# Ledger of designs, part 12: VH-VL binders against f1miw6

Target 1, 251 residues: f1miw6
Amino acid sequence: MPHFAKPLLRNIITRNLFNSIKKKQCLQYLQTLRTLQYDGFTTVYFGETDIPESLVTGEDFSDGYYMPTPTWCVVHAGGSQGWVPWKYRMFLRDELCIKQEDNLFFEFCDVVKKAYGKCAIVVKERRRQDATRPKEGKETEAQAHVPSVVNLTSVTCCPEVAKSYGHKLLTLPSPYNYLNPLDSAWSSLKWFIINNRKEFCLQSVDGVYSYQYILFSDLISKGIERINLSKWRTITTKVRRWENYYLGKLS

## First folded at step 20 (VH-VL)

Design j3
Fold by ESMFold2, look of step 22:
Structure j3 (fold): chain C 251 residues (1-251), chain A 121 residues (1-121), chain B 111 residues (1-111)
Amino acid sequence: as target 1 above (251 residues)
Amino acid sequence: EVQLVESGGGLVKPGGSLRLSCAASGYTFTDYYMHWVRQAPGKGLEWVGEIDPSGGNTNYNEKFKSRFTISLDNSKNTLYLQMGSLRAEDTAVYYCARDYESGDWSGMDVWGQGTTVTVSS
Amino acid sequence: DIVMTQSPDSLAVSLGERATISCKASQSVLYDNKDWMNWYQQKPGQPPKLLIYAASTRESGIPARFSGSGSGTDFTLTISSLEPEDFATYYCQQYYSYPLTFGQGTKLEIK
């Protein structure tokens, strides 16, 4: 009669195996990154953040019925050299299903090649919410097939496109948020929005939404500009201290 | 004159909680990371963590992360340390310090006078 | 965690004499040809004060009798001719890796 484990015990065992895999992926990521840096690759972090429209407009729907506000996705990149000299992109989340930016990553790779030469392009691993919990009795995949692309929720990042420009595309494992300086940059952008939105926000004037859009775009643009080269150098230096911590811890 | 002034220290029983404050003046508060550093009686210095006033991002000594929270109020130019589940070994002078970061070096260039926390029954 | 070990724990020295304080890191704190460590001075009843940054560079207003040297794992703070205000506790501190860590301190006392 086969041995049968409780579902809770199976979940705990599966979580321990998942964490071990992620630790190895993090160590491999850090070792690869350091090798590329030694070989003269410029590190560039490419990523996205969500900005709910309510954060920008300041509107409050606290009438006892909560509705999700529309959410904007901001896509940009940066590193110890500052923001990449590439116009950031804004997408409305509701429109992602109908808009396909298939060539965006091509353009990005061309811009960073011209600006910095060969780059190590780092993209944060997208979290899959149900893929990390194998069901009872199912085997955990012992050796995962490496996907041909690395995706943000809004942009397809193809390793072969990066390679064609002389770049290397790296995936940052999702549980290691301290290793992504974009998280700090996004927090600073959101801080700027919250503390400055009243100076940029006007109530709609007789259905003229262009004024709100202009102020919204100007607010985001000013927030990005406030995260200057000095701030980027600080953020990336602090990430390096976490990299050193994890290299010691995971080795 | 750049000045950091801690407050909120005192006597608290084990298992209790306490919130420390650090009021900053004489400089642009959002330009500098801020640290908490503690010193037990007759002992050396121990880094607790840091925070970015311009974004709220924190880096903790993992030793304290589950019990201590660093936060800010930018409208008051004030840094906070919320301490919970206090133990006798948390008895110390708690300093706030301003961080200078140049890209080539970093250092705590301005310190407050400290506030004393005593955890005892 | 990177352990910063100072020696001696205490040192008794006469006025006008040289004091030498050692600090050893449990791993190299050298990156990009820079040593990511500082020295601080703490007088009784006072907060710490930054003395030396980047291993060897004096902070503004620090007297020339203070000097720092060393690289990698081994560092030295030297006070060339002790004055009464120099009797204090001295700490090295690394900022190469999180958590930031201090040495245990060296108390410089009057002989």
Scores: ipSAE 0.767, ipTM 0.915, lowest interface PAE 0.7, mean pLDDT 83
Fold by ESMFold2 at other seeds, fold request of step 23:
Structure j3 (fold): chain C 251 residues (1-251), chain A 121 residues (1-121), chain B 111 residues (1-111)
Amino acid sequence: as target 1 above (251 residues)
Amino acid sequence: EVQLVESGGGLVKPGGSLRLSCAASGYTFTDYYMHWVRQAPGKGLEWVGEIDPSGGNTNYNEKFKSRFTISLDNSKNTLYLQMGSLRAEDTAVYYCARDYESGDWSGMDVWGQGTTVTVSS
Amino acid sequence: DIVMTQSPDSLAVSLGERATISCKASQSVLYDNKDWMNWYQQKPGQPPKLLIYAASTRESGIPARFSGSGSGTDFTLTISSLEPEDFATYYCQQYYSYPLTFGQGTKLEIK
């Protein structure tokens, strides 16, 4: 089978290599994480979530009609000690705000060093699949295997900055969603927003953007506060059960 | 005092669907994860999954995740189990249970009376 | 999945005597010097009841005749002097790893 066999074999080999690479990355992540925890590193999960303004204001009054709405980006960190004692950041997605984020990771590393000492800083892998097209070529695979910088949408996370504070930066492989307790915290925040947004919209809304920002800030602040230390300990304990699951399955 | 009451069980044909409910009372519903656990006739206990009422976060036994969905309604203090593509092997008593988490241990400290699901032609 | 295997499946014991139920995990459930497993009691027609947590700690209101022991993979539930209300099915359960799993149960009957 020359024609179909050759491209079919390369596709199958590529998928098998991708799956094998991700399994190995997950095992390496978990083994490294447990070694760092044993060595006295405090685990902190650093990440971001998107909150579309429509989630805060409710549904569009024109069903089946899409209107573009702004999206807010919330940046925070937490772990079994609760939220890091660091003021979370909230940005409207804007090209100008992206450049300001370079100093943020440096500040974060300093704060967690002072609060906890040496940390294992976990950041979720950014490599979302191209939803429009599958990735092509071998260049993407080569670049993916040795990344030097891990980026959130709003923050550049440099391993050397973390290292300069005695921290270790870890990348959580993207297909292993159960291993990130920050995802559970973000889900709790979004559920809080949905269930409480009306109580934060009682004042007049004239379409002035500054009034809307004040509403969003109060709502988000209360939602983050609701995710207290007890909640974080529960979430991280449950993530550990998934860690144990994957350590058993992938070893 | 603390009470969990399941309902919605019944007879259903293979391939059918059913939604179970668990009404909670006597405690702050949003403070505790909630489990679904089932027990086939004359058999032991099998964990289905859990959900956080204060955030909707779920953890499933992967055996069930493709067919079962856990959800809730905070305004009614009610937990749901939506079951689809039912099989004869899904015949069981379905319990809801409250999760206690201390950080150092956990346990299902309060259980409902169960509701019976029978899958047969 | 962690398999919890109990023995025996059924046990007949006279009132006032000691009953011993074993539970073996297919892998260690020890983490951070704690055993992440519990024991439950289930009487006929009733839901389970939490009996012992963290391998050896009795839940509030559980009589002192119930005790749990063991670590790692091997656990034991002991009832030191059986009373009529103790005739039930007993389940061990681990929460070290997902999915949460129960033993197959041990039915304790009056001899």
Scores: ipSAE 0.794, ipTM 0.929, lowest interface PAE 0.6, mean pLDDT 83
Fold by ESMFold2 at other seeds, look of step 21:
Structure j3 (fold): chain C 251 residues (1-251), chain A 121 residues (1-121), chain B 111 residues (1-111)
Amino acid sequence: as target 1 above (251 residues)
Amino acid sequence: EVQLVESGGGLVKPGGSLRLSCAASGYTFTDYYMHWVRQAPGKGLEWVGEIDPSGGNTNYNEKFKSRFTISLDNSKNTLYLQMGSLRAEDTAVYYCARDYESGDWSGMDVWGQGTTVTVSS
Amino acid sequence: DIVMTQSPDSLAVSLGERATISCKASQSVLYDNKDWMNWYQQKPGQPPKLLIYAASTRESGIPARFSGSGSGTDFTLTISSLEPEDFATYYCQQYYSYPLTFGQGTKLEIK
């Protein structure tokens, strides 16, 4: 009997099981989010984006080979009430790999509690290269995926810290990118950077690293300010239309 | 005066491609999402998709996402619809429209006059 | 997809009389106590024009003879006294969920 039939059937079965798990996680996320919103929780999206230095300087990648440049990580949060009244954080990625902010999430939870009261804090599930395949021996494949700690690359997001402030921490499943309005905000920031980076005709070479950091932070600060309350209300309304689409499609 | 002007329509064979343009004037182009909506001869309206000129974010009707691409050029205040793998059922008048968003309601408050695409042998 | 079904497909009404157009959504478009649907008017040879938003609120410049009503899944557009300029096709449209969808249209003809 040819063995090609067994491997093909196994791959189809494995792929269908993984897709079923992710669909259930998304449906559970949306149902929980709607329940929390009905119960008076303010929805806040907490996340990060990477801004490679080449995006700011305008370096061309058409030279045939990618040359590594420093990458900046921006951490912020927002929702239908605009940006959280919390100064965004900006890290160089090598600083991030060495040190993660141990108390940043604690501080964040305190700030949003004071600003909005109890919050549903949404963080995007971190994508790993092996996250798309089912892992052997997982006992919770039929159960909703509930991670104990939800990490951004730069920040550890502990559910128990959120709970101690009366918040709920929700994880947005990774395949459902349309459900995160912060992705739209990050895209708007990057478009602002591209269209305003002409102030960077650098030939300094002897410049201090801190000088370049100051230039990048000023441009980023201006870009964040342009994403005002009206813009936030627009993008959260459009995300709600995707939420309604997926609630209908997945249930 | 807010004005939207479509162009680029014409006759094309099945399997061909066509790019439509929508030139916008009289308002701040980057403040409003923009839609493409089509209407087949004697038929109703069908939403194709939308784009944010201030970030490039798109939302598509999944029916078209594999064959149609919405893009823009902010320096020209121009919206584009790139259509590929065209079929006879894509024959329609194509409108661009400006999205109004108040937070409490939304609507397509300004429309162009449309441009006609005909797909036939 | 939310299907918006209009009734009738066409109707003929005498000048000065009342016209009523129905729109039924395949699921509720009610959120936060608001109905996320609009009505558009399309006259022959013209693009669509926003007529009624949020189910019942007239757009600026729309005559008082136009009114919208209903909630959830069932909506009605009423023209209380038909005038010659009201000869057009009328579309309901939901914006509660992606994809945005329009009704099939109702062609209003003058008897």
Scores: ipSAE 0.801, ipTM 0.927, lowest interface PAE 0.6, mean pLDDT 83

Design j3
Fold by ESMFold2, look of step 21:
Structure j3 (fold): chain C 251 residues (1-251), chain A 121 residues (1-121), chain B 111 residues (1-111)
Amino acid sequence: as target 1 above (251 residues)
Amino acid sequence: EVQLVESGGGLVKPGGSLRLSCAASGYTFTDYYMHWVRQAPGKGLEWVGEIDPSGGNTNYNEKFKSRFTISLDNSKNTLYLQMGSLRAEDTAVYYCARDYESGDWSGMDVWGQGTTVTVSS
Amino acid sequence: DIVMTQSPDSLAVSLGERATISCKASQSVLYDNKDWMNWYQQKPGQPPKLLIYAASTRESGIPARFSGSGSGTDFTLTISSLEPEDFATYYCQQYYSYPLTFGQGTKLEIK
């Protein structure tokens, strides 16, 4: 009897092709980034983080189904010159509220143009939510289509908007988290929150939500201030060492 | 006076686990990344990894990432190296070192005296 | 990984004489007109000590007889007139790329 390919072998081949595509995308990202830097573009990392209220309260809920904690989303940007001179944005995000802000990216591009001139604006690729492609019996071949628009959960980042200001929008491939210094900045912000939350939580003694929001905004503002220019230079320098590692490994 | 003091070294069997400690004093612990570096007997220096005490971010030598975990306790100004699945080639003096980063250069400007790990049957 | 190769492995030199230690990187460690490498000194029973940073700049408290030179892939540590306390092992180290890597070391011994 002739020897035919098995479904499991097709899944393995599809995953290997997908991973090789991601490696090529990373190499192209790094080469493009270095070309833009050589051409005088200022690198700016634009992104978001989620801060669950449980991080602020420190409370250990054993039953999350009955006492869900809302999640706050912080949107900001920075690079080797520190935080961009742009007021970060903070949104309340929960399971029932999803928000996209088209005007925000337009304003951001204008601000960084005035501050730095032409920028290489880097955003993380949002992970695709298609989790069952090789296992559901549909087409097992992997073909990646690059979207014409790069979206954060809370913000639409349009390449044409960036181009209209003389910027270049770059997408950082999702598996390569070491290449985004914002991830380090977000970790430092969360560390600040954990270590300072008591000083700010006591201001909301009467339980009015507006007072609690003011407390969270002050806490976030102080946490961002603590991530100063020296810290930004440190984390961007360490990211460059990962860039050099991947340029050598993937070439 | 800036001081780093390692402890927790000793004799352990292959496949075993060990946790090293590095107690820091004389400076603001959260302002500086911290490294682990090891040196096998009669051999050179090998970088294990680093951690940011003000955020918990780590960078590992990928050689060790599956078996070693760097962590810390800011309340005690203490750095840890959790080592698992130990092998004979992990026998070394383990140093902690403070990272100085200017943005234009970097260096391990303060080192501890080291703690010795011996992996033997 | 960037391999840092030192030459020689061991060097015997008389007091008051000049010592030269070579370090070659497997790829350039030059970025933004800076060489991202350091030299360390390690005496027996002691941890390493930062000696030279950015290829050529002496750390505070290091005697003027120590100098670093070179760029890109080829680096040299020179001790212009050896003193008894200079007999140690010397390591070059790059911080251009992860993982951070050290040379194998050069042991400087008295003739």
Scores: ipSAE 0.818, ipTM 0.936, lowest interface PAE 0.5, mean pLDDT 84
Fold by ESMFold2, fold request of step 23:
Structure j3 (fold): chain C 251 residues (1-251), chain A 121 residues (1-121), chain B 111 residues (1-111)
Amino acid sequence: as target 1 above (251 residues)
Amino acid sequence: EVQLVESGGGLVKPGGSLRLSCAASGYTFTDYYMHWVRQAPGKGLEWVGEIDPSGGNTNYNEKFKSRFTISLDNSKNTLYLQMGSLRAEDTAVYYCARDYESGDWSGMDVWGQGTTVTVSS
Amino acid sequence: DIVMTQSPDSLAVSLGERATISCKASQSVLYDNKDWMNWYQQKPGQPPKLLIYAASTRESGIPARFSGSGSGTDFTLTISSLEPEDFATYYCQQYYSYPLTFGQGTKLEIK
């Protein structure tokens, strides 16, 4: 037998065990979600996406040397009712103290309680990634229209906080991206950024040189507005078809 | 007047590739998902997949996912189906269709006339 | 995958007579008290045309002689008085679950 065949077989066995665990977690998630929906809980997907500054500027960093580029984090929530009536947050990626993170989740739970009553709050399980990131992430620049940096990847959505508002916190298993409508909303936002970023430029001429400014906050705000109630209904309906697929396949 | 017009069909040998186009007009292209559906000679309809023009999100029939790619060009209001590693079984009329979604129902409310792909040695 | 099975495969009916076409889903397509399935008509050389959505509601411009009924797994398309333009192939289609699937079709012919 060739020596390389044995390492491949062992690797396949390891992946199969991981997949079996994730399949069971997915089925448990879906069964719990459907029970909560039947019990009158409103489903709300809470999450974040990273927007590298290079996506906004269009600059190319693919020359084989990793160059530090600020990464923005957008935090929002939505569901079949559209975006939650909660101000989305926009931060530079950085690490902050735990108390700041707790205040954000408390506010979120209060807002969704007032808007919808009891909610099933769904957060995506953090997917493990190999590091190509800078070892130290610091706040690069702060201006009047740019909020202070908060690292929400370190924020834990506390189940007890959700419970205190009558909510239930659910974790969506990481390999099942089709089950998170927020991923589709983030794709639409990034697509909007790529196709409209030049429209949000101000050009300034300083003698011999020409400079451009990006109205970043306005670009993001317009992109969020583009994802209206009709779009959210479409996205959530298509996620339901994946939910039905997995409920049938895994049951 | 909403119209969908497919093109790019033709004769191709097994193992070859082909790209189909679907030009859309008469509506806001980015407001609707778009489908590809095929029909083999004398056979029924088979869903290939769909794409969101306002975000690029795709949902495929797993049967085709490894060989077919759905894409689009918003500046031309055009949907594409890139087909690779073609087989005789891929011989069919290929339709594009617009997805209507109301929240209470959905359906392919507008269809193109179709373009014929023939895979033969 | 949800299999949609139509019967009969073909049906010969005289003008002015009633036609019925059955469609059975391999599992229920009922969600939130709605049946997530449609009916399409396809004439030779033409693309499919949406007839009935949500099992029982006619699409705009579809004549009143077309009606849909049933729930869960068992569905029926009825044409109450056949006209010459009704001779076509009819497909049921579910959109409850991915992948979207169509029935094999029922060809309606003049007797």
Scores: ipSAE 0.793, ipTM 0.921, lowest interface PAE 0.7, mean pLDDT 83
Fold by ESMFold2 at other seeds, fold request of step 23:
Structure j3 (fold): chain C 251 residues (1-251), chain A 121 residues (1-121), chain B 111 residues (1-111)
Amino acid sequence: as target 1 above (251 residues)
Amino acid sequence: EVQLVESGGGLVKPGGSLRLSCAASGYTFTDYYMHWVRQAPGKGLEWVGEIDPSGGNTNYNEKFKSRFTISLDNSKNTLYLQMGSLRAEDTAVYYCARDYESGDWSGMDVWGQGTTVTVSS
Amino acid sequence: DIVMTQSPDSLAVSLGERATISCKASQSVLYDNKDWMNWYQQKPGQPPKLLIYAASTRESGIPARFSGSGSGTDFTLTISSLEPEDFATYYCQQYYSYPLTFGQGTKLEIK
């Protein structure tokens, strides 16, 4: 005899506890961020975005056909000071393989230390693998649940590495997308790609075939440059309005 | 001369839909966020939301998020408000406005003349 | 949401006299030593017009008889010597937090 009421009630209770934990984590994140800002830390958002090759070429494979397409990962950082003066990274992610560099975060921490001094480095919580599967129940804890290691899919971000440069590493809880100005910057980059890729396309003919070549690195570099200091100041100002909204709503 | 011109207002029945347009001219459209603001008859101003023409990013008043969609067409320098599941309380003049953003302040520095939406049986 | 409450709802004042309009925010709109609020003027049949930004700074082309003051939660718009074109509805508006919100308006009429 099925007891659907017991499993459903337990799932509802678990979902409410998870939402309560995420609200507490968001409030703690915002309070910590504001304390660090008051203490003179420069806020820097460090993150990544995926650029599918189809976005660059303009090809549409979604028309009922299953075909693997390469995806590029762009890693960069910025804040109210604009893009960090750091050479952004681009990684090819094959459908089945992801490669992480061991010392990239060390280099990043050194660069932002030299550029800005002590920084509050904000990284969005990585939830792809964990978010697609329900986690088993956790024991109730009185303390906030802060992950011990925060990683991008392409880069390991160690809190002790940040601390060794005088920085603080903060995790932005994943359901609060309005709190990450990088998401707006990535949308602007993708908009630039869609609207300008034809200007970076060269055509060549080989026998009976016509080939198109994409000046991909130039397209991405120009797109990043078009997200200038004024744009970054606008984006971060609007994120601050969301921060104030959530501080009021969650308090 | 910077100008914003709204259109697409009219009479609709409850539950219906409308798409409002705002044609922009006299400035670089992609340099400024754009707002929608409404004003019910004899009432004050209510912010609906905003959009970034250079990336499509939106910020909504949560009151409208489930029923209203802000979009744009950069080739026509035109902002849109798609309104669905309309109710009598959505009856208002709808304005588009340009967002001026500096490091020290923000403001809706240019407004259109508005377009009227009436929702009635 | 931050509620912006204006007083009075309407005000009748003689030409050449001073008008004072108050706006109170339900929480402080002060951040980084700046007050994130504006004043708008709306004449009948017209869209709103930006009047004062950052609580106290006049927009270009706004006559010197308009001034804004206050900080945090309490703000005042003052018109020092009323002229016929000043009879309109005035709105305060905060942009400290989403959603952006306006006061309910103060209608200024000829006495």
Scores: ipSAE 0.811, ipTM 0.931, lowest interface PAE 0.6, mean pLDDT 84

